# VH-VL binders against Uncharacterized protein C28H8.2, part 33

Target 1, 141 residues: Uncharacterized protein C28H8.2, of Caenorhabditis elegans (q09243)
Amino acid sequence: ANFISDPRSMFPKMVRTKNAFHFLQYFMGTFRRMFRNKTEMIEHFNYYDDQVKGTDCHIQEELDFARFKSYFDRYTRTHYNPEIRIIFAIMTKDSSHMTVEFHVTSQSWFGFEDHFHMIIRAVNDENVGWGVRYLSMAFNC
Below, E stands for the ipSAE of ESMFold2; O stands for the ipSAE of ESMFold2 at other seeds; V2 stands for 0.75 times the mean of E and O plus 0.25 times the DockQ between their complexes.

## First folded at step 18 (VH-VL; framework fv_lecanemab)

Design y6 (from x6 with heavy chain S104T; at its last look DockQ between E and O 0.03; V2 from the best seeds 0.00; counts 0 for: pae O 17.9 > 2, placed apart)
Fold by ESMFold2, look of step 18:
Structure y6 (fold): chain C 141 residues (1-141), chain A 126 residues (1-126), chain B 112 residues (1-112)
Amino acid sequence: as target 1 above (141 residues)
Amino acid sequence: EVQLVESGGGLVQPGGSLRLSCSASGFTFSYYGMHWVRQAPGKGLEWVAYIDYSSDTIYYGDTVKGRFTISRDNAKNSLFLQMSSLRAEDTAVYYCARGRFYYTDTGEYKDYFDYWGQGTTVTVSS
Amino acid sequence: DVVMTQSPLSLPVTPGAPASISCRSSQSLLDSRGYTYLEWYLQKPGQSPKLLIYYGSNRDSGVPDRFSGSGSGTDFTLRISRVEAEDVGIYYCMQALHTPFTFGPGTKLEIK
């Protein structure tokens, strides 16, 4: 219910949290839940900036919001029972930037366990709260 | 003020079952991962189990894996440990502990046991 | 599992004297970024444990500055520069890098 307009988008976005603990809890919780259905995936991507950028070790081109969403949409169709844990989190002294590395595991429909690392850089915007600005994924690399 | 209160301990025969409870107050329970840690009489501490805030991530210590089940009810601010196939070596004081990887004064996050309950005693004997 | 050992297991001290407790892990607790996942806890008589030191050397909020932690890799030390009566209890080291988390056997600090 607390929406703030974003000049980079015509549609209001929900106000995120400014609390680092809440952000990490919600990010990991919604990450796990996005494997359940598309509504939960939309909730997870609420924490990504529209201008999010990033990389995957297999893709030379820079990834954007739409590509990350498409990538996770494909991944969640073939994997289930996700686990996500923080490997490390580092925040600037002014609490405006955070870098977090996660280890993600899941089960393939073929009975194999899959693993990857995900590194995010998040920015605590004074108006909207914590959002993912950069994401690096290490699928099979 | 953060409070954790364990209950449900008692005397049980080998092979029996018990369910431990931990009631949480003074913080938003649904934001935190939770642990069980035990201490046998006159002995040191042993980590038993972990459950994250949403029950999606669960880990067990090797000595209890397959016999104990950790669970939580966020609506009731409660953590549980269902213990089955109890053995004499399960005799201990069982603590619930709040765990979290979170911000520190240096900007670091870690998952450690910053608040502990007073414990509930389980005795397994014939 | 990572085996943690402590020395000594019993440590009688005179009030005002320094004390040190050693902890050793069977595997390195240093990650590739330089963080040391070693913690120290104090359990006073009749109480539940309380955190003293995290990441090997950082004091938790409210812990007196007479407590210090040092070490890296597999060898760690907790030092108390001047032992006070309220420091009596059992000191545990714990590793938090490798699941399952494991504690040392404890060091009982007593006043002579």
Scores: ipSAE 0.000, ipTM 0.479, lowest interface PAE 15.0, mean pLDDT 81
Fold by ESMFold2 at other seeds, look of step 18:
Structure y6 (fold): chain C 141 residues (1-141), chain A 126 residues (1-126), chain B 112 residues (1-112)
Amino acid sequence: as target 1 above (141 residues)
Amino acid sequence: EVQLVESGGGLVQPGGSLRLSCSASGFTFSYYGMHWVRQAPGKGLEWVAYIDYSSDTIYYGDTVKGRFTISRDNAKNSLFLQMSSLRAEDTAVYYCARGRFYYTDTGEYKDYFDYWGQGTTVTVSS
Amino acid sequence: DVVMTQSPLSLPVTPGAPASISCRSSQSLLDSRGYTYLEWYLQKPGQSPKLLIYYGSNRDSGVPDRFSGSGSGTDFTLRISRVEAEDVGIYYCMQALHTPFTFGPGTKLEIK
């Protein structure tokens, strides 16, 4: 059986940015776009380090990249019209680390509104640029 | 509306001490780094000190190191500058200024001195 | 310390004419992430300083579009395309990359 992958599914590796303003603009922009289709979702996950770790307030076990990807895959299949806004951002003077809290709203089926808070910790790697190292999800906490 | 109000300036003798305060309102003070900047009469601006949101990172200008101490009380939305061993050269208007924070509704960043107080005057003379 | 210089130190202008102020730093103000840590401030007579330009070329909110900043590395320029009476005051460049942070000496813009 000869299966040819969708070119969008073989999305080329994207060079991250060392510019903090561009990173957050792109992070939020790709976050909103990942609700459109799986090709756009791949673009968003390019901003996460492979070793990303994190928590969900309802799950005591530490989460990894694959589990966050699965969560967002399920969430985006049942929600639409996302909005994401920064609540706060703190960056070190040398611009090597930042912590950002977002408020996310979306609509579930039948138009009811859902919301949650998301906190990222990102690191500005000298070779690659900004990437998310830690993610905390605070749905209805 | 963001407001920064300095107080505590006055006339002081050389070698004396003075404590300046800056009262903040209209924003979440504990999310911002804060600065002191001064301007001697008829002169330009001189950066004096910086303190981050948690008081973990503190920097001083070369002319005030060892004599001035910056501090903050996040519960009272207040920034302070404790000045000691004052010299005639410390005569200036002292401004507090809001510094680093990366929050806006659209993801814009504020990594610069976007709000300044009106200043408080310190005069060091015999 | 990074030394900041400005030219000219005094700038008399006719209303409606363009104006340019030069700023030079003794060290590069470009960080490893591509940001230029050069800011411009205006201090009007009897007032505290106000931010005009950040990161070399970005206007602060409410700053008229007749103001523009340019330059890179160590050489920077503030331009006013059409000077108005409200633009009088002292213009300072400032670097915020290397501690201690340092200001230029100021350029006094005045109507002639």
Scores: ipSAE 0.000, ipTM 0.483, lowest interface PAE 17.9, mean pLDDT 81
ESMFold2 (binder alone), look of step 18: mean pLDDT 90; pTM 0.917

## First folded at step 20 (VH-VL; framework fv_lecanemab)

Design z1 (from u3 with heavy chain Y109W; at its last look DockQ between E and O 0.21; V2 from the best seeds 0.00; counts 0 for: pae O 17.7 > 2, placed apart)
Fold by ESMFold2, look of step 20:
Structure z1 (fold): chain C 141 residues (1-141), chain A 126 residues (1-126), chain B 112 residues (1-112)
Amino acid sequence: as target 1 above (141 residues)
Amino acid sequence: EVQLVESGGGLVQPGGSLRLSCSASGFTFSYYGMHWVRQAPGKGLEWVAYIDYSSDTIYYGDTVKGRFTISRDNAKNSLFLQMSSLRAEDTAVYYCARGRFYYSDTGEWTDYFDYWGQGTTVTVSS
Amino acid sequence: DVVMTQSPLSLPVTPGAPASISCRSSQSLLDSRGYTYLEWYLQKPGQSPKLLIYYGSNRDSGVPDRFSGSGSGTDFTLRISRVEAEDVGIYYCMQALHTPFTFGPGTKLEIK
């Protein structure tokens, strides 16, 4: 059998998972850990498709993978103590697509609490499992 | 299709310098860590160097540390190996390889090489 | 450095027969979560190496299911359930837990 992940592991193997619960656990876990250092940010972005697209409410242009990495690289340098929680998760009947909304909180080095909403659309690829295809972020909007 | 193509190999005198290049296509180069691996004539494989996607994390094998410099240009989808103070034992086929940089539970870097180039030959005479 | 050894170094095999290649590391490649940081690569004649197995037992995309990896800690095995002519080449194990990454000496698989 081709096992993509260990269901009991807190950390993903380097191949994605086809299990929706494990994907969400890994996505949130690696999201929190990317605030620690750059190697953890690489791990988090393993769950994004190369052709990921998305938006931010402060930017008119469509964002791509490199722009999202740059965004989070800057954000994680100025914020710490992240928390991420699922607001909702909706999956198609055939379990091939999922839309998830997260609420993210963190603290700035100025001492203020910051929070925003993040919506992903993920696709369950038959060979490698769940990956983020679309990401929308709403920072202070 | 993922492609990695090395170039810049050739004949070099001992103590000389040479710069290898690796051209990447068929994937988003800036998302991946990259490696150099070499194979001396009739010998096995030896890991040479690693550079992460942003050039912030760089590792070298003990036999090349201080003499070789790995670098990349993400805008040009290119990986480089600057070799100096070359020795006869540096004679090898040099491969570039794509990594999937990951984290172990002890915080140590780990990787595997899912795509390799065809190699470029470096010969250091005498 | 972690020393990797392989046995046998030369493996002549009758077509259709099973084959096993052993790999041993001088240090454990197992982490506390049960992940094993051992990889197998195949270098076919005149070609560059290609990934077969990662994490000790996971086949890379496109690798036939007749290949399987097993083992943990310091002792590892690559098995081919029925050897085919296309399997000829040199098989290398590599450890990817302790820097610098190190390869085994290789096992040359040949058809008798």
Scores: ipSAE 0.006, ipTM 0.529, lowest interface PAE 14.6, mean pLDDT 82
Fold by ESMFold2 at other seeds, look of step 20:
Structure z1 (fold): chain C 141 residues (1-141), chain A 126 residues (1-126), chain B 112 residues (1-112)
Amino acid sequence: as target 1 above (141 residues)
Amino acid sequence: EVQLVESGGGLVQPGGSLRLSCSASGFTFSYYGMHWVRQAPGKGLEWVAYIDYSSDTIYYGDTVKGRFTISRDNAKNSLFLQMSSLRAEDTAVYYCARGRFYYSDTGEWTDYFDYWGQGTTVTVSS
Amino acid sequence: DVVMTQSPLSLPVTPGAPASISCRSSQSLLDSRGYTYLEWYLQKPGQSPKLLIYYGSNRDSGVPDRFSGSGSGTDFTLRISRVEAEDVGIYYCMQALHTPFTFGPGTKLEIK
């Protein structure tokens, strides 16, 4: 329930994968597509665990799933033309956890380029596959 | 198990106000758009209001627009309906319902109500 | 607003017999992607409404296969291939394409 989209969604949801390479491809692909509309944003957040926690370097308090969705909902309304690439990815020897740093670039309205770093920690759940458990954002820190 | 529990109904005079609440459990509330639907005594169903997961998109039925305000608190898994300028015809059982809101490529929206609460009764009479 | 009508408004049925409920909309419920935004709900005596059919023909989880929805555009039908005692109640169609969402007047199904 926590990690899987409701099966009654009008739009097909991406089924999570236990393959680390496919997870990273899907995560980055859906990240780029979430700038299209709310439905694509929901598809991207399928890869975030309901219990996800995290930080942003400008915010003292711990962030949760709803706050990350709210943040990206606003960000995608004011930015376009996203690019995301892996800076590094490391995985435990048992392939149960990974840490990935992404570099994200986009354009703001009025044409200025923005960028930030995003570090995720993902867990390969036995029942549902890879999901983001922790997210750290470093926007112009 | 998905649970929706309404509260806040009661007896109120015409022109009065009430605030209805709906507590959600058993699912991730912040993923879902939410609705209010009402049923007058001995009558059929009438859709009242909708709010999306982020409170960015809100719609009202014609009979309540301007008098009712739908809102939500995702941190508390709660949906609300603030009712004002109440009329006798607002007398009904009020249900909260879970939906899945999305935008179509034509700009139209749609939903369906897969889980309903037990309802709370509002009676407007002098 | 889209006006929804249903016929019949009262439907007495012998147990085991088929039943058919008609629903009509004043506007097309078909979108550009080919989806039909017509839903059916059942309200059993003393209970909250329960979803039966969404998108015109898709059964909700746990709904028996004796229920089927069909139709397109403005004319829709809910069929029950063999009515059972547990099927009694009021059946509502609803359109979910044009705001505000609107319900039909309901069809009361009774065992006779």
Scores: ipSAE 0.000, ipTM 0.497, lowest interface PAE 17.7, mean pLDDT 82
ESMFold2 (binder alone), look of step 20: mean pLDDT 91; pTM 0.933

Design z2 (from u3 with heavy chain Y112W; at its last look DockQ between E and O 0.40; V2 from the best seeds 0.00; counts 0 for: pae E 7.4 > 2)
Fold by ESMFold2 at other seeds, look of step 20:
Structure z2 (fold): chain C 141 residues (1-141), chain A 126 residues (1-126), chain B 112 residues (1-112)
Amino acid sequence: as target 1 above (141 residues)
Amino acid sequence: EVQLVESGGGLVQPGGSLRLSCSASGFTFSYYGMHWVRQAPGKGLEWVAYIDYSSDTIYYGDTVKGRFTISRDNAKNSLFLQMSSLRAEDTAVYYCARGRFYYSDTGEYTDWFDYWGQGTTVTVSS
Amino acid sequence: DVVMTQSPLSLPVTPGAPASISCRSSQSLLDSRGYTYLEWYLQKPGQSPKLLIYYGSNRDSGVPDRFSGSGSGTDFTLRISRVEAEDVGIYYCMQALHTPFTFGPGTKLEIK
């Protein structure tokens, strides 16, 4: 069993984890489930640091936690049947940071299949465990 | 503190077999790919084998493929090298080395050896 | 297999002087993401090898800042700004992109 490549949804604890494999599986599982309702979306954003920053290739200004949440709130209203898989994952020597690229597909309500790439940089915080510090999205770029 | 301790080296005859062990501590062993690297007396370094964290991906150097088997037991924090059909050119110090946490969907693999054990000596002679 | 070469193979140096070791690979060590997978290892007398530089230019933890790595594609250099007695040993470059991973022949650094 390769935990990194396993696409199965997992049911997270309400707290973060210091286990890298659990983090990846919970991140992907809660990502898929956030398309179901607002409660599940709140659980997905539990894995984002309050100070998260990032970019989108069509938005020239820096994005923060609130703007990512607003983006995904709008996206999940118009898309369904999400799939997410890891393209690559790498961790620093001291196990404190991880970079992961995901490929995301979904269907729009007009029936087209959409896709984008999502790159995260996660930090294993000493007190709470893994959380997303940086997020980059490349929707049709 | 990361530690790797090799054992099981010794004197064997050509055509014989030997099993090397590496005991790991100070890190989460099951996250990391592991390597064996060897160094013949007075010579440079030669990469021998790799095993990923789940034992699903295994690579061997050309000089040992078919004769050596790398394995691991994540519950015991242990790495192994089963050597068979030993030859004089297998005489070396064998090092256990830690790789990195890495995954790629293309099968592309790359690594570094950030921690090494002290080595165990294998001598193959009549 | 990727062939790795080093120059010089023997490097006697005056204490406090700079030193430079060249490494060349038969294939590019640049991956699809723009990272360079060239590493440097130091084996001090009587010791196991230790990682010195990864990604071509990043120092491993605990490596003094007098060590630096540079280069691109197939040509790489390790520099020591001021050689100290503790720096003696054999320096190996290694490519870590194409299996089987391969080491250079080593450069023996000695104090004159």
Scores: ipSAE 0.088, ipTM 0.643, lowest interface PAE 4.4, mean pLDDT 85
Fold by ESMFold2, look of step 20:
Structure z2 (fold): chain C 141 residues (1-141), chain A 126 residues (1-126), chain B 112 residues (1-112)
Amino acid sequence: as target 1 above (141 residues)
Amino acid sequence: EVQLVESGGGLVQPGGSLRLSCSASGFTFSYYGMHWVRQAPGKGLEWVAYIDYSSDTIYYGDTVKGRFTISRDNAKNSLFLQMSSLRAEDTAVYYCARGRFYYSDTGEYTDWFDYWGQGTTVTVSS
Amino acid sequence: DVVMTQSPLSLPVTPGAPASISCRSSQSLLDSRGYTYLEWYLQKPGQSPKLLIYYGSNRDSGVPDRFSGSGSGTDFTLRISRVEAEDVGIYYCMQALHTPFTFGPGTKLEIK
C-alpha cells in the first residue's frame, strides 16, 4: 500500500513545511544525513530555493545554487561525523523571514577537526513553506 | 499586529495571592519564550520570570523565586504569573514581554524583549 | 547578580544636539563566542518600554539610524546623533548574559 508517511514518525521527507520549528529540525537533520549518500543530499537541497545566493569568505564572487551544491558534494566526500547546532534564530516581526546562524563541525580522515559558521536567510513561501534564500559560509575566517 | 494584553491586577493584602494573565495575538505564540517584567511606582525595571516555548526551561528573579510561578497555555495563547506570599515590595506595574524566536540544542539562554504589553497594576497594602 | 550602572541619571539636551549615555556592568557581558549581551530600551512618558539595541550595537527593526550602541566588555555607550522631541523618556541598559537579567537605573533624557 502507498500510504503517506507522517513526517513526525520517521526522518524528514522532501516536502517543505510552513512550521518554523519543523523547518529548523528538518534542515539540520537533512544536513547531517547528506554525509551518507547522494540521495540524502538531494533531500537537503530541497530546502534551498533555486535562486539562492550567498557568499564564502574565501571566494570573491557571489555563489549560487549549483556552486553551493558543488561545495557540499566535495565537502561530504572528505568529511564525516557532522554536528550542526543553532547559535541564534531570529524572525522578522511579520514572521516572513528568518535568519539563522549555525555552527558546524566535522572530522576529516586526516585527523583534523573542521568547523565553520553558516548563516542562512529563509523565506516562508505561501505555497511551499520555508526555503533558504541566502547562505553565507565562513571556513577558517 | 502583535499584541500582548495583561489582566488580573488589583489590590491585595500582604501575604495574599493574585494570578496575572497575558493574552497574546498577532503572532504564533508557541514559537516564543515569554517574560514578566515589573516596575515599582517611580522606579526602574526589574526582570521577574521567563518561560520557554515548551515550558521546559523556567527562570525566576531572586526576589520572587519560590513565591511566583510562571506558566503558559499555548493552545489559548496565554501566559500566566501566579503570585503568592505577596509583599509591599511586589507593588508594581507588571508587563508581559515577548522574547525572541529561539531554538537551540545546547540549552543556552539569552534573550531580549521586542514586544511589551501595556501592563497591569498590582498593589499590595493593608 | 550583575549590577548595572548608568551615567548620567538625568540628561537635559538642547534640541538637535548629540547625546551620550554610559552603561557599566559589574561583570563582562562577552560570551565565549564573542557576542555582547547588552541591550538598550526606551520608555517614553506613559508608555511601555521598547527595544532599541540588542547585542550591544544592533538596532531593532524600525529604530532610527541616529541611535547607535557601542562598547567593550563592561563599558557601553548609547549615542543619539541628533536628539529629537520624540526621543524624550527614560533609557535603560540591560544585561542578558547572566541570570537573573538586570537593568540599569535608567537615564532620563529631556529637552532643555
Scores: ipSAE 0.013, ipTM 0.627, lowest interface PAE 7.4, mean pLDDT 84
ESMFold2 (binder alone), look of step 20: mean pLDDT 90; pTM 0.918

Design z3 (from u3 with light chain Y55W; at its last look DockQ between E and O 0.04; V2 from the best seeds 0.00; counts 0 for: pae E 15.9 > 2, placed apart)
Fold by ESMFold2 at other seeds, look of step 20:
Structure z3 (fold): chain C 141 residues (1-141), chain A 126 residues (1-126), chain B 112 residues (1-112)
Amino acid sequence: as target 1 above (141 residues)
Amino acid sequence: EVQLVESGGGLVQPGGSLRLSCSASGFTFSYYGMHWVRQAPGKGLEWVAYIDYSSDTIYYGDTVKGRFTISRDNAKNSLFLQMSSLRAEDTAVYYCARGRFYYSDTGEYTDYFDYWGQGTTVTVSS
Amino acid sequence: DVVMTQSPLSLPVTPGAPASISCRSSQSLLDSRGYTYLEWYLQKPGQSPKLLIYWGSNRDSGVPDRFSGSGSGTDFTLRISRVEAEDVGIYYCMQALHTPFTFGPGTKLEIK
């Protein structure tokens, strides 16, 4: 059952909104729910642009959409009870771009607590609404 | 298993009111947009209304604007259609349908209905 | 509103034969990224409608591969490579680009 090979996931569904509060609520809510199953993970990644790029401090190579999905598929197999909250959110005057930092906590299958920060850059595209264009993850770095 | 069950249909006189309900189960209701679609006896399908997962975006078909109100209660996994000023032309089977909620390249709402209920019948007659 | 038409309105077919249903829209359903916002629904006798094809050519989960959708812009076709008895019902196309969403009049597929 390779997550990347799922035909329904190869072309992300564009479930988007132009409302900034709505986008953040949906992003965080679906982030928590993706730990339940693959269907919920697909719904979370509906808000990521196909061309999303990003980094992780433990991975030298730039990450793309497929690698982010693969990373979170592996992470959600070994972690549960996620919490996500906003540390800061800033938006351009024209409401076209935002940068948001989240703090994420979860537990491993042995009950050890794990935590990291995520920084997203999201764009309120004139045609499709808010979507994540860039993602940076900072696991213990 | 995704299930949608409509209720509240019945016989009403012209000018009357009726409230339809749709009970959802087997999925996270609060993540999905919902629609009402109707089918008059012996006729085709007509889209009636849409409501997004947070009730922030609502659209109505031209024939029902100003007379019908779509709403939802995410805590109860329920969708509603409040109908008023009913006419003979509103006689139909009413289906609730689940949408996946997408945007087009121009930012317009677009959708398709991946699950439908069995329908509830509304008859408007003197 | 976008007007949808279908042809034929009635389609008797012998089992095992191919079938083809046309749908036309009064406005283009193609966006600048190449997505086509046309769906096909099947309503079997005594049942509610069910999704068959979305975005012009994508089969919904569990739909047999003998069903295919094609077309672009304003002219669309649903094809059934070999009709089976379970395929009886009314086929509706729907445009979902321009609110309000509008359905075609339906094509009734019958077995001879």
Scores: ipSAE 0.006, ipTM 0.544, lowest interface PAE 11.3, mean pLDDT 83
Fold by ESMFold2, look of step 20:
Order: structure tokens, then sequence, then C-alpha cells
Structure z3 (fold): chain C 141 residues (1-141), chain A 126 residues (1-126), chain B 112 residues (1-112)
């Protein structure tokens, strides 16, 4: 089905795009906009699969959908003026998976510049489109 | 307007049980972590328990661990504290408090309490 | 557990005078990114506590600018530049870096 739901999901998932370029533009665009308010943060998390897993190099625990949402909710309340850019993007020959590295910068409300790298693995579901299956974050690693 | 209203306090015998409730309104409850904080008569504040928005991360203060259970129902905008094996030292005003749910640089949970309820009184007495 | 201390425990102040309250933690509350996990709360007579300062120096919405927080690592200060009658109550510092979160013993501010 075009619409994935899960008991942990707060909102119905929107149909995603099957176009890799549009996915990356929407992912980055909604990432920047989530710093504005919580409603736009929910739009960003539309691009994450409910079963998403991942890590942060400073956190020993495996992170899941709920923890990524809380992590970015905290981050966006203490940071502003985000920039995000692609370092590289590699797609499988059948266009079903991609790995993308982003560089993110922002300013903290303390006045310090902050930065980190994100590596995503995304899967192109035949019914729903591209979604993030795995996320690794590297705060100053 | 953010509002937190506690209920369920009262007089209870030592060894007894009591369930406190906190009704939330004026914000999207399911996006926030929630806390219980208590204040014994004439004493300072003591943090009691924390539950994250999804109920996956729960912490307790040392004095209540094993006896109290924090829970929430996001569909009903409600926070709960199930108290058992109550003792005289559990006598206090119990506050419901809203957190903003943060992580430190080492991935430890951190928070501050931007809204507090008016409290509900629990008295444990023979 | 992180031990929090406050000084003084009782602080009588003449109206219009400045006031300072000290708070000390047994462990550092500063992280590698520069965040300080120290909060100040005020409990006015007969009321629930209210947030004044979060992360060491940030005033919560609606808190008058006569309140300021400062400090580093383990030593923190809440300052009131001009004490008003409405400022009476008990001031608590709280550390929120090391679970369980712990409060200081409180400082009772009174008008003399």
Amino acid sequence: as target 1 above (141 residues)
Amino acid sequence: EVQLVESGGGLVQPGGSLRLSCSASGFTFSYYGMHWVRQAPGKGLEWVAYIDYSSDTIYYGDTVKGRFTISRDNAKNSLFLQMSSLRAEDTAVYYCARGRFYYSDTGEYTDYFDYWGQGTTVTVSS
Amino acid sequence: DVVMTQSPLSLPVTPGAPASISCRSSQSLLDSRGYTYLEWYLQKPGQSPKLLIYWGSNRDSGVPDRFSGSGSGTDFTLRISRVEAEDVGIYYCMQALHTPFTFGPGTKLEIK
C-alpha cells in the first residue's frame, strides 16, 4: 500500500516520491524547515520509515524512529540557521537503494557554530517511494 | 494556554496504593516528555520520575524505584503515577511537569520543566 | 547522585536592593558543546514552582530582565538587580545532566 502506518506513528504517512533527485531535495528542504516549528518537523519525518534504525558516534544505544524524532526535536530548539548539503550520493544499479552523506551546520543559541555529518541509507519502496531505513549521525567524530 | 491538572491525591494507610493522574491541555501532549516532582511538607523539591513521549525511556528517583510506576496515555492526554507500598516519607504534594526532552553530548537524557501543574496532595498516615 | 548546595539558605533583602544566590554542584554541568545543564526555579508562597532560568543563563518567557543567571562548571549564581515584593519565595537550582535530576535545598528570599 502507498500508505504505511504504525502504532508509534503520530500522523498518516504521505505518498513519497519515487524520484531520487526529488527525494533528496525534499529531504533537505524539510530538514531545514523543521527548525521553524514542530508541524514542519513532522513533515520531515514523513521521509523516515517507521522501522528506521541508526546510531550516533557519541551514543552507545541503537536509535529508532522515536529516538531520532526526540533527538531532532531537542536539536532544533537549541539551534538555528541550518545548512545542509550533499557530500556524496551512491545508488545501486537497480535504483532501489541509495547511500547519501550530508554535511550539516547550524548556530547554537549559545553563539557557537555546530556541525555534523549524517549518512542515510534509503530504500525505494515500489508503492510508497524513497524512505530512510538507516541513519548514522557523526557529531564531530 | 498550556494547562496541567493533577488529581487522585488523598489519605492512604502505610503499605497502601494510590494512582495519580495529570490531565494535559493546550499543547500536543504526545510530543513531550513528562515528569513527576514532589515536595514533602516544609521541605524542598525532589524529582520522582520521567517518561518520554513514547513510553520507551523511563527513569525513577532512587527513593521510589521499584514502588512507583509512571505511565501515559497519549490518546487521552494523560500522565499517571501508580504508587504502591506507600510509606510515611511519601507524604508530599505531587506535581506534574512538562519537559522539552533533550539529550546531552554523551547521549544522556536532560530536561528542564517549563510548565508545572498545581499539585495534588498525598498523605500517608496511620 | 549529584549533590547540589545553595548559599545562603535564607536571604532577607530590602526592597529595591540587589540579591545574589549561589549554587554549587558536586559534578560539572558543562558539556563539550558549551551547554550548561543548570536551571533555576522560583516557588512563590502557596504556588507551584515556576521556571526562571534554563541552561545556566537563559530566561524563560515572561521572566523580567532583572533576573540573570551565570556560572561555569560547578559554580552558578542567580542575580536579581532590583528585588521587588513579588520576588519573595524559595529559589531552587537544579542540575539536569546526571540522572537522577537533583535540586538544591532552596534559598528563601524575604523582604525585610
Scores: ipSAE 0.000, ipTM 0.521, lowest interface PAE 15.9, mean pLDDT 83
ESMFold2 (binder alone), look of step 20: mean pLDDT 91; pTM 0.933

